# VHH binders against Pentatricopeptide repeat-containing protein At3g56030, mitochondrial: the designs that were tried, part 16

Target 1, 310 residues: Pentatricopeptide repeat-containing protein At3g56030, mitochondrial, of Arabidopsis thaliana (Mouse-ear cress) (q9ly43)
Amino acid sequence: STVNPNPTASPGRRTCVEFDNLIFKAGSSGDFEAVRRLLNSRVVNACFNTTATFKFLTNTDSYSSSLEDLRRILPQTDAGYTRKHSYETLIARLCKLGRIDDALVLINDMAIGEFGLSTCVFHPILNTLTKKNRIEEAWRVVELMRSHAIPVDVTSYNYFLTSHCYDGDVAEASRVLRKMEEEEEGVMSPDTRTYDALVLGACKSGRVEAAMAILRRMEEEGLSVLYATHAHVIGEMVESGYYALSVEFVMAYAGKDKRLDEENLGSLASKLIKRKRFKEAKMVLKEMSVRGLRMGDALREFHEKNVLQS

## First folded at step 4 (VHH)

Design e05 (framework vhh_7yz9_2)
Fold by ESMFold2-Fast, scan of step 4:
Structure e05 (fold): chain B 310 residues (1-310), chain A 122 residues (1-122)
Amino acid sequence: as target 1 above (310 residues)
Amino acid sequence: QWQLVESGGGLVQAGGSLRLSCTASGFTFSSYAMGWYRQTAGNEREWVAFITSGGSTTYADSVKGRFTISRDNAKNTVYLQMNSLKPEDTAVYYCAASPDYLELWKGGYDYWGQGTPVTVSS
């Protein structure tokens, strides 16, 4: 967490924002001994690194010595939490900047120094590589994790699933799921995000029946279905011309969550009206009215204009 | 086509210095990680130093403190400054390039140079 555990620091104590400002000034001026002291002092004052801690490090710094100065001082910070968390924060910053190679160098520094290398350190790297569709490099990072006896967790696999599913590649997503199920370090169970990614992939590939089967599987296993998952199914059904099926889908899942129902039926009605599928749109709007679901202004106007009975 | 051309090798006495250069052409040098390897007759190539596209460096324990790897993106060149040379540093030195830093660690490269021999006399 980036939440400050001491937000109203006592007189004479600094806040996390104050530490970030001091570190920014020190780092920007090249005073890395001051950066080291501030990183140590921060933890003593019950403050922790935030996403702003290393903001002085930018892509322009790839041509400067700022990162090398940080690599020199970080091993000299207080052992344990302070040092480990500072490495984690810097790695996350480098990943945001797209500096993956530099993040990997820091991981090597952590491994050699025994600075508490763990699965979570790899998450920003896998996330960034998979989002950029650099899948082969991401799998080499997984191999690096295994070479250090670092467990590959569900979150790590979910980054691959999400990437393949976003591209509509359900076959590759299924292969990743099989790798998860065959994990040797113990039981690895798909979570809600795993199934959400698979539903996204089925929808993107136009496999509506497969998406519905996955949603049924999630519910049978007692997993919560995310709102985003329903949005993917509805969107793809309408895009693919499955108008009647889209109505059937939202009706079948209605009655469990009022907010989800308002979003599902409202979104579907809007999409159907845009496609000039007025018969199906009227059915959805009538059901919204019967269930007491809130309509946006445009849908309410359309519904009212199409009621011709006294 | 993509090329790496090494230069700067030669004969030097123990305690001396040499500066190796590797000039790249045919690819976007600034986006590639670069490395130096060395090989003695009958042995596998061993890594000496790596430098990322961003300028982060790593060194083999045997050369740390004596060798410095650097790059000049404007000249498409990577350098290896070798100080306090020892007879054990005698080898053929190879330049390597990869868009993937981890490929350098595993010895899987997109591009290798032809090598430059270094002989350190006692």
Scores: ipSAE 0.012, ipTM 0.573, lowest interface PAE 8.2, mean pLDDT 82

Design e06 (framework vhh_brivekimig_d4)
Fold by ESMFold2-Fast, scan of step 4:
Structure e06 (fold): chain B 310 residues (1-310), chain A 122 residues (1-122)
Amino acid sequence: as target 1 above (310 residues)
Amino acid sequence: EVQLVESGGGVVQPGGSLRLSCAASGFTFSSYAMSWVRQAPGKGPEWVSSISGSGGSTLYADSVKGRFTISRDNSKNTLYLQMNSLRPEDTALYYCAKDYLELWKSGGFDYSSQGTLVTVSS
C-alpha cells in the first residue's frame, strides 16, 4: 500500500498544502497563468503535486472551459518533471471523476507533444475501466500503450486479472496470464498482487485446492500473502467444507503478525462455531489462548464455557 | 520443456497399498512445489496433496489425510505418493503437477500427461 510521506518544506518555503490552496484559488477564479506559474514554482520549493492539486476541476465543470484552459497551459510548464507530473496528476483526477474520454484526450496531448508519456499515466484509466467492467475499452488503452512503445507492466495486467478473478472467470484470467507470458523478460514478473488476484479467482470459482497451489508458489518465490487474501481463503475453505485444512492453513501462517493472527484465528473460530464444527473451533480457540491472542466477546464466552471448562 | 511422467498405478484390493512415482525433467525440480491431482471416472479433477520444494511442508485433502503420504527425492528429481488403506472411491487417474500457471492455462486440471491409473476393486 502507498503511504504518502508527510509534506515537508525547507524553512521559509511554501508547503504542498499551501501550493494546493493557491492553485485551488487561481483555478477557481480562472487565472490559469497563475496556475502555470504555481505548478512551475512548486518543484523549486521541493514540493510535489497531490490528489488535491486539481480539486477545482469537478463534474459540474465537465463541459466547461477549465479543462481547455489546463490543456492550453500544461504544454507551457517547465519540461521534464513539472510537465510530466502535472499531466499525470490531472489524468488521475479526471479518472477519479469518471471523465475517461477527457483523460484519453490528455494522453493524446502528451503523445503528440512528446511530453514524457509513461506507464503511470495509463494506470488510473486501466483501473477505472476494468473496475467498471469496460474490458474492451481497457484493451484498446493497452494497444494505445503499445503504439507509443510503452511497455505493458505487471500493474497494468493486474487490473485485468483482478477484474476477471473477482468474477470467478478462470478462462479470461488464463488469457491474461498468457498475454503476460508473451511480454519481454526483465520487466514482467508476477508480484504479490498478481498472485493475490489468482488466489481470489480460485476462491471465487470454488477451487480451494488451486488457491493452495498458488499460495505454495508464493512461498517458493519468497512473497508475503496480503491480509485480505487470507480472509478469502479461510472463507472459501469453510464454505466448501475443508474444515481440517482451514485449521492447518491458519496454523501454518501463524506467528508472524499478531494482528493478522487475531483476525485469521478469530474469524475461523467464529465461522466453525456457526457451522457447528466444535472440535475444530475448540482447537483454534485453544491455540489463540496459547499464543495470547485477543478474542472478541462472543468467542471469549464460547471459549470460557466450552474449552476452559473442559 | 517440462516433462512429468507418472507411474506405479495398478489394480489393488480395498485396504491395499500402492506407491506412485512422478519423474520430472526440464526444470529445476527442487525449486518448485509439486502436487498430486486425481480424476475419478465421471467426475472432475480433485487435488490430493502438495509438497514444498525443500520437502519441509506438506498438505493433504481431507479425503486422503492419514492414509496418503507425499514425499520427494530432489537428488532423483522424483515425486512420490504412498497410498495406504485404499478405498473404492480412490479409483482414478493420478497426475503430478508443477505450478499454478499450468492449472490456469488448462482451465483448471486438464493435464496433457498420461497419468497413472489406480483401480481399487474386490
Scores: ipSAE 0.007, ipTM 0.247, lowest interface PAE 9.4, mean pLDDT 79

Design e07 (framework vhh_7n9e_1)
Fold by ESMFold2-Fast, scan of step 4:
Structure e07 (fold): chain B 310 residues (1-310), chain A 123 residues (1-123)
Amino acid sequence: as target 1 above (310 residues)
Amino acid sequence: DVQLVESGGGLVQAGGSLRLSCAASGFTFSSYAMYWGRQAPGKGREWVSGISGSGGSTAYASSVKGRFTISRDNAKNTLYLQMNNLKPEDTALYYCAKSPEYLELWRGGFDYWGQGTQVTVSS
C-alpha cells in the first residue's frame, strides 16, 4: 500500500501533513477564514502546499460553493509565494477533478490580479487534457498561454509528445518535435521526459532499432528511462525477438531500485519462458536469486525445477 | 557535408591492444554525441560505444565493457576508441558515427558513418 511520507519537523512546529489535515477539516466544515489563516501560517512553519492541501474540494463540492469561497479568500492571502503557490495548487486540484473550465477561471483571476501567472500554472491543465486525449482543447490552452505572453516550455510540449508516443502515433509525435525545434535556440532543449517519451513511442510503433538508438543517446547524456516506460521497452524487445538485448537492458538498470528490479526481471523471465527462450530465462532467474529478488509462484517453480535442480 | 575518417585498425593477436581514431569535419563536433559501431564479416552493424558531446558521459555494449574506452578531443575534432584485451570475436570493420538529432532518431535515425577501419584479431 501507499506510504504517506511525513518529514521530521522541529519540536513545536506543524508538519506539512498536519497543515493538510487542518485545512481539510476547516474546508470540509466551511470555515474558509481558517483555511486562509492556515495557508498564511504555513510558510512561517517552513511548510508548503502539497497535492493534498485542497483535497476537501471534490466534484460533489460544486454543489456546495466551496470553489467560490476559495476564490474569495485566496486574493486575501499574503502576497508573493503564499498566494501564487496557493493558486497553483488549487488549479492542479481542479485539473485532477476534470474541472478544466474552473481552472481556467482561476488563471484569469491570477492574470487580472497580477498574482505571478507563469508557465507552471498551465502544466496541470495540459497534462490533464492530453492524458484524456483532448488534444484540440490542449492546443487551445497553448494559444491562451501565448495570448498572455507565457512561454511554452519543454514540459508543456512533453505532455503532447507523451500522449502521441503512448498511442504510437509517429506522425503526430513528429509534428510536436518539429514545433519544439522551431522555438528559439537554447529555450527548448530535450530533457529526460522528452527522450523517455520517444523511447516509449518507438516501442509502441514497433521501431525497436529507433528505441535502441534513443536509449543509447540517453545513456550518453547520463539520463535514465522512467520507471513506467521499462515495461514497454522490455515488452517490445521481446515481441520483436531481441531477447539478448532485453536481458542486457534489464541488467544495465538493475541494482538501483528493488521493486523495479523485481518487476523488470520477473516480467522478462515470464516473457522469455513463454517464448521458450529458456537459456536467457535461466540467466534472468539466476540473477534474481543472486540479488535476493522475490519471484512469483510460477517463476519460483520454474527456477526450482530448471535452475536449482540442474 | 559531414565527413568521418577512421584509422588505427590492423592485425593483432588475442589479448592485444589497438587505438582507433576518427577525424570529423563538416559539423560542430562538440555539439554532437559520437559513437563507434562495428560490422563483423557477413553480419549487420552493431553499436559498440558512445560518448556525449562534452565527453562527460560514456556508454558501452556489454561485450566490450571493461575492455574498451571511448574518448574525444573536441579541440582536434577527433574521436578515439582504446581497445584492450582483444578477442577473436572483436574482428570487424569499425565505424565512427555522428549521432542524429533527436527528430532524426525518432524517425528511424540517419547516422553519418565513415568508411571504417578493419580490425582483425587472430587466435
Scores: ipSAE 0.027, ipTM 0.418, lowest interface PAE 6.3, mean pLDDT 82

Design e08 (framework vhh_7yz9_2)
Fold by ESMFold2-Fast, scan of step 4:
Structure e08 (fold): chain B 310 residues (1-310), chain A 121 residues (1-121)
Amino acid sequence: as target 1 above (310 residues)
Amino acid sequence: QWQLVESGGGLVQAGGSLRLSCTASGFTFSSYAMGWYRQTAGNEREWVAFITSGGSTTYADSVKGRFTISRDNAKNTVYLQMNSLKPEDTAVYYCAAGFEELWKYGSYDYWGQGTPVTVSS
């Protein structure tokens, strides 16, 4: 939609909240025909499903009836984006609740009904299984994707890579990278999340210098570095006692992105203060002041008392 | 604990030969790809040669035809045979161990301390 809200209308974000609230009330009261109508009308109002759309479903539900009612109405939603996105959102909600078997039932419904089953439908399932270290089940989901001729993308492999990297298991991470390179459906290019996972793995295995080398290679490839990737390196430098190196790292990246600088220097200063590394913390706070970077209240108070001595 | 120990460096005349060795301990050597890098004064470390866990080799253009990398899994050792040495080969030579899939990401799991090689004119 190209239509902007007028001064007296609710902002677009509030319209989505209104739809979520109406769907919550309808779903909680068992009015699934109202849920179906609301899912259809949402798209017409240029508002799409959010993480809150199916929040009336919980893992403490004493009834499986709500899911069966949803399985009945979802095929009756408008074909195309509305139906596909509603299935995707519900599958994501079930995965967040740990209801993996229920999510797989919906995948099967999409496949049988030919309701636009695609790679992104499997992402929340792979993400949840790999985060819970249910790796064998996650590979069975990959086999399910192949059985439906659904391509396994870099995002899917990144979930496996991140899981092994979080454990510092470089050998398994390397096996995942090999599988990515062997994909039959075409050339698979590593992305920002691939490099983020590898930086995390280097950090978790105590190899801070390797983490910095991977970050440098990521930049040489022209990829955008995530704030989270910097956070992995900074956090592990401080955890491992590389205090001087952490200051040098943050200073070396300063001046390119003001928000990144505020996050990097602010987070580092806070961590150094907690570790009683006041000399390094004061150096970081002085640099924040010189660069005009915003400090949170706690850092500003510390800076005024201990650096400016006011 | 992991360790890579380089040996075989020293002073040699131009046109001479040296054989560098790197012995690994504390990890499963046969599962790792091995490489040699060198660093000259004022310059960053540069790749010289790689050998995969399966024995396939690759070389930097500057050393191709003169240097040969090999490995002995029974001895946990990788070698660099350097022939027809030039003054430009003067550097500290470093052994590295990693997984082949990680090479393009600029990461190695283990690095040695280096062994100096000086080639006089």
Scores: ipSAE 0.283, ipTM 0.631, lowest interface PAE 2.8, mean pLDDT 84

Design k01 (framework vhh_7ocj_1)
Fold by ESMFold2-Fast, scan of step 4:
Structure k01 (fold): chain B 310 residues (1-310), chain A 124 residues (1-124)
Amino acid sequence: as target 1 above (310 residues)
Amino acid sequence: QVQLVESGGGLVQAGGSLRLSCAASGFTFSSYAMGWYRQAPGKQRELVAAITSGGSTRYGDFVKGRFTISRGNAKNTVYLQMNSLSVEDTAVYYCAASPEEWLKYLESGGYDYWGQGTQVTVSS
């Protein structure tokens, strides 16, 4: 569910959900002229395409004919935002359906028609290919971007980094980082997602020094080390059996934020107890006690029976 | 083709000041940590000052409070401001460039780059 600060629908105007429903009905019945009109009127009514806009397009026997009809009507939508965003939304839908070749055809349609290709059009394709570990095809998409003079941004490289880092393939992750450094000066700037992927990759490969250095770099750049980054590190280390490394990580980053410390040490202690790693769990619980950190009921009970009572 | 070119050395009287510069080319300067090292005749090379790509600085014990390292990413240059110089500061000063620590740990073959050095002579 989405939180809306102004949840009231405009009186007498269609909502984005109502437009999606109308487009679904029109597309499902093969009325693509109605789809075209609805895409145009949607923007006039201050509503925008969503992930549901092209949901009528599915991997069925009507897929090819529906896509052909969409390719015919999209160039006839209002120029500018409406046309560009409709292509972007459809490309994302095709990627979700696994129809990568068809998504590339739409990108070619946008290029030939000069409908405003931008880096974000390529994001769903790179994301889908890297998630499916189709890395060679993803690099060919990067080559396609370059052929259209589309800049390869940090988000595009982050898809490659995330894929290799999840596999613990630090050699390939390093190669991607070298490619990022070879881009024009000032075009590439690592963001929180870059560092998140690198910390994960360092942990998956058992490179504690690298993980610590990356986290220090985030702090130096004024980037907040998010709870998700800590949670990924703790979870991956424990899942992979690097119990001592997980304790070292949590201890190294304790002392700056009491709430974060309670979450990190508490989560780690719980995971270690569940895996019957009592020696490491006791170390974490003792540190929580020394630092005055709050324990949940289960951890407090374990601590009283196994750490405080000798 | 990587180059580090030091300049600004020379002869100075005790109590004087010098500013060293190191101009870098052939690599992405903003992604590298930069440092200054020195070596006096018959002595080991020692750290003078270092600056990370993010701007954090570190100094050798004998130069703290007297020397200041800084970097200009737009000019691909690192600087060493040397104040209150003493005869003991006489040495060849070397500029060094090192990839960020995390990249070095991820890639076992990360190379440090070194300049050819610039002579600093402090007379009584």
Scores: ipSAE 0.017, ipTM 0.252, lowest interface PAE 6.1, mean pLDDT 83

Design k02 (framework vhh_7ocj_1)
Fold by ESMFold2-Fast, scan of step 4:
Structure k02 (fold): chain B 310 residues (1-310), chain A 124 residues (1-124)
Amino acid sequence: as target 1 above (310 residues)
Amino acid sequence: QVQLVESGGGLVQAGGSLRLSCAASGFTFSSYAMGWYRQAPGKQRELVAAITSGGSTRYGDFVKGRFTISRGNAKNTVYLQMNSLSVEDTAVYYCAASLEEWLKYLDSGDYDYWGQGTQVTVSS
């Protein structure tokens, strides 16, 4: 949940790691009343659940099943943040283990008990199914959300976009965008992750000009472009033989963030040198020098020998 | 059914002001770039002003500083505030909607829509 406080413990209070260790020990030994008490006491100590909280839950559960015991004690945890977040954390753990049916059982428990079922509890399920390319099952989960009047948010759609874009399936990515556009005005807005997925899809499908247009669109919307997104564009341009265009790209985007510029131009120069595209590499290195950008040792040596002496 | 309905045109004296409105229906307005174009008798259609779905604006050279484009996503409407009008601004003004340029690379459909136009006449 976005309300996770992420605090550092004050003197005399347990840390989140200490709570995880205690819960791991209790859960591993079958002491689920201790698990319940520890989940409740976390709030008092200004701490929150982490990805490690239910790490004792595995695919090799004993005959009594740790999940059955958790289903018994979770309704007995303190109402509100503690109970809701414990269910969310356990659902995420089950999804990581590939136990989708078990995660859906917990969602049903939350719905019946009125324990604050919301969009975010479905995120790990959609993420897991789309990453495994189980797209039809993921859409059935979306229908389950709608049956409970749970809104499908931009993060949910981003999982589908990322999956299709990773495969270079522009047609399916476009259909997902259409579904996003059909949502209520002001409820669904593309975010940084939406555009990152689309840039990846454009790159994977060889649509370099489309990738550049998407990056320009992100800038117009005032969104921060991820360093990884720049790396995808540069990598695909070089891999596909668009050497001159890759130079134009890094130069056009330069001047906004010195560290990003050093990463983009340095990475591009290195890739061009490895592909023996020395003319383009020299242009990039000259621009780095003009802008005062720092070079790694290998690039500095190449620059001194091949650019500064000519 | 997609519709763009312009209003606010008419006769005005040089130095005066007009505000044009374009009401959109039948598509997700917030996902489209909106523009105003004009066409005078015997001339080609030219860009007056454009606004992206994110609010970035662009203007034709002859109207920069005099005209202001804006959008109201809640009302599915785009506006053109026209100040310091001259006889040279006399034309039919058209509202246009275009799916953002980058989305066109991902779609196979034709997503440009045009209104019927509204007459603006500036007298000396």
Scores: ipSAE 0.015, ipTM 0.259, lowest interface PAE 7.1, mean pLDDT 81

Design k03 (from h03 with S98T P99L E100D K104R G108S; framework vhh_7ocj_1)
Fold by ESMFold2-Fast, scan of step 4:
Structure k03 (fold): chain B 310 residues (1-310), chain A 122 residues (1-122)
Amino acid sequence: as target 1 above (310 residues)
Amino acid sequence: QVQLVESGGGLVQAGGSLRLSCAASGFTFSSYAMGWYRQAPGKQRELVAAITSGGSTRYGDFVKGRFTISRGNAKNTVYLQMNSLSVEDTAVYYCAATLDEWLRYLGSYDYWGQGTQVTVSS
């Protein structure tokens, strides 16, 4: 990606992308003193680490030696933000590589060194474990958080909620919600990801009317509805045979965001055509035309032949 | 059309008891989860008690052991028995209904009553 996470870098200063490229070259060549210097010097350029910062670390024969070198140099980086964020970024990279035990070792390094252990270092671990359905291990990580007096936040619970909701496990999702309610009042407020997970779970369990009600509550609470949330609802409605309800859903949410409308109505029309639900598909395409929404080539051809000529 | 009508509120002395009722109409009551919420002046609305269509109950921490929620499906009514009342229980009490268990956990109900005032004097 060419996206610069620090797009307002001063003239003549290195960008975060430039730092990531230099770190990649240094790390790939085994020059970990250069990696240490580059991690420190980014502060001068008002840059921060990205998901690409430790991309040189891969599951190769050099993995173990590279990790050992990183564990040696990270305590030698500038104290405060630089050191803390470098540990956080590396832990995330280890989780992406499936190296959960090594990520836990780094958390222990942070705790022993008093390098600013916080809730966010546990997020990639919980995310990875719950996505791999290693739920008991994920709850043991929650216990590790509590042993270090680290608060378990809504993001942490959302990983468990999303995992159970993806499986359509209403009972386990409800159990997670009850645990969230047991946290200190005012600390554990549902956010966009909580609602997203519950919408997914409602769809996966065949409760499509509940999914629509949850989306209405998101809007009433002033929360932004994710594009992915709409896609999941539409997909599950069509897969489950709720064709009329899927049309009702996209119509109810139309008129607020033209790009979202083009995606929602276009995707729904395509899925309905594939299922040979031509009556509902024609209704969606007619609405797209009335609203001036753009159609892809296949939908435009179908619309011209079957809607405009009828 | 859906209606929730609260009754039984009023003035009561500290240490006393009060029974709130919420009469529901316009929906299949036995299928809905019911809840009681309260709001004191200048404070956020908070959960008092909730009961599922199956009869499972949940209570806010400040009322556990003192309040009891129950439902009478034959009368389309949910009740809140309030014992050992204190001045801190003074609030407007709202009845709420939802078809969905998860909406109940989110504190987001499909239907709300107009509220009934409970005032506890010392």
Scores: ipSAE 0.049, ipTM 0.369, lowest interface PAE 4.2, mean pLDDT 83

Design k04 (framework vhh_7yz9_2)
Fold by ESMFold2-Fast, scan of step 4:
Structure k04 (fold): chain B 310 residues (1-310), chain A 122 residues (1-122)
Amino acid sequence: as target 1 above (310 residues)
Amino acid sequence: QWQLVESGGGLVQAGGSLRLSCTASGFTFSSYAMGWYRQTAGNEREWVAFITSGGSTTYADSVKGRFTISRDNAKNTVYLQMNSLKPEDTAVYYCAASYEEWLRYLGDYDYWGQGTPVTVSS
């Protein structure tokens, strides 16, 4: 994701935080000519738009007029990077606020003005719509992409796939994968997020062995499992009675990230204790101790009383 | 009407080899990914091996290095070459076809065969 850059300013030059504060003040006071000048001058000072640049825009109807003013000034910003990036940043902000219709208006503005419309502009819209289960609208956005000769990439399809897999809707997930395979705009190759969505679908349908098979395929292809997926896999293994396999899983993925390890092994140990799987729980706690991982008070107390020989 | 017909099963001694075949009809075989599963009495089907329409292969850890999956699109046939067989490999073996290559792991196959028994004795 976008790292919030705070570049060190030279003496007499403004920082990205200073530009965001100035833009917030100008936008909040209705001085959109100042916003336009600040957006232009920001790039000259080696500063770029951040997630905070348009934070004066909110979900309230009282700020709807601010968008009208932005639509008036954005075409007047410097052509090239400044204008394109300002549209991209504003569209992302509107999507975060759930203002999808407003984001689509800006896409139309970019298309008509020939302001560098590209695939990445559509990603936050598809992401937001699919997460809100507004699937029909999301497919209409895909048709909008096609109407502008913008290629529908694997990332765009992954949003649909993840949504259906999260719901356990294997039939709709299958239809999305079929559409990906039939895509004519290039070789549509599954990536890490495609496999992650399939692991999620396997877990949501209670198919632990299927999830493990997908994870092995990811490893064979050199792909990394996403953090959120670990919790789903561990939870489903324990729920379905695959206790030994859950221990094997957390051990196999240990050693890459200390915080993830503390969460994975700690969560697993707690779940195993609640299910009275004390042999497996002791193995996990011993590994936590050996690796120097932090235990919560309840786990530490259990470890002290139950790991030592009677 | 679609059909998947498995053959090549039987009795074999531990350390021996068998080659299973699965011949497809009634669909465009070359466009489908193919998999092999096995099942012992009273247990769920376990995934064994998979081959994509493009020829990429994956294997379950228990059979990796011993089994080889391959396909012949001209004959509409997928094969499972089983080497260094163990008594634990005793099962009914099923072939399956899926247009959705990545959903195979969910058991969402379009077509399944009837199964062919394999018995490995010591």
Scores: ipSAE 0.016, ipTM 0.364, lowest interface PAE 5.6, mean pLDDT 82

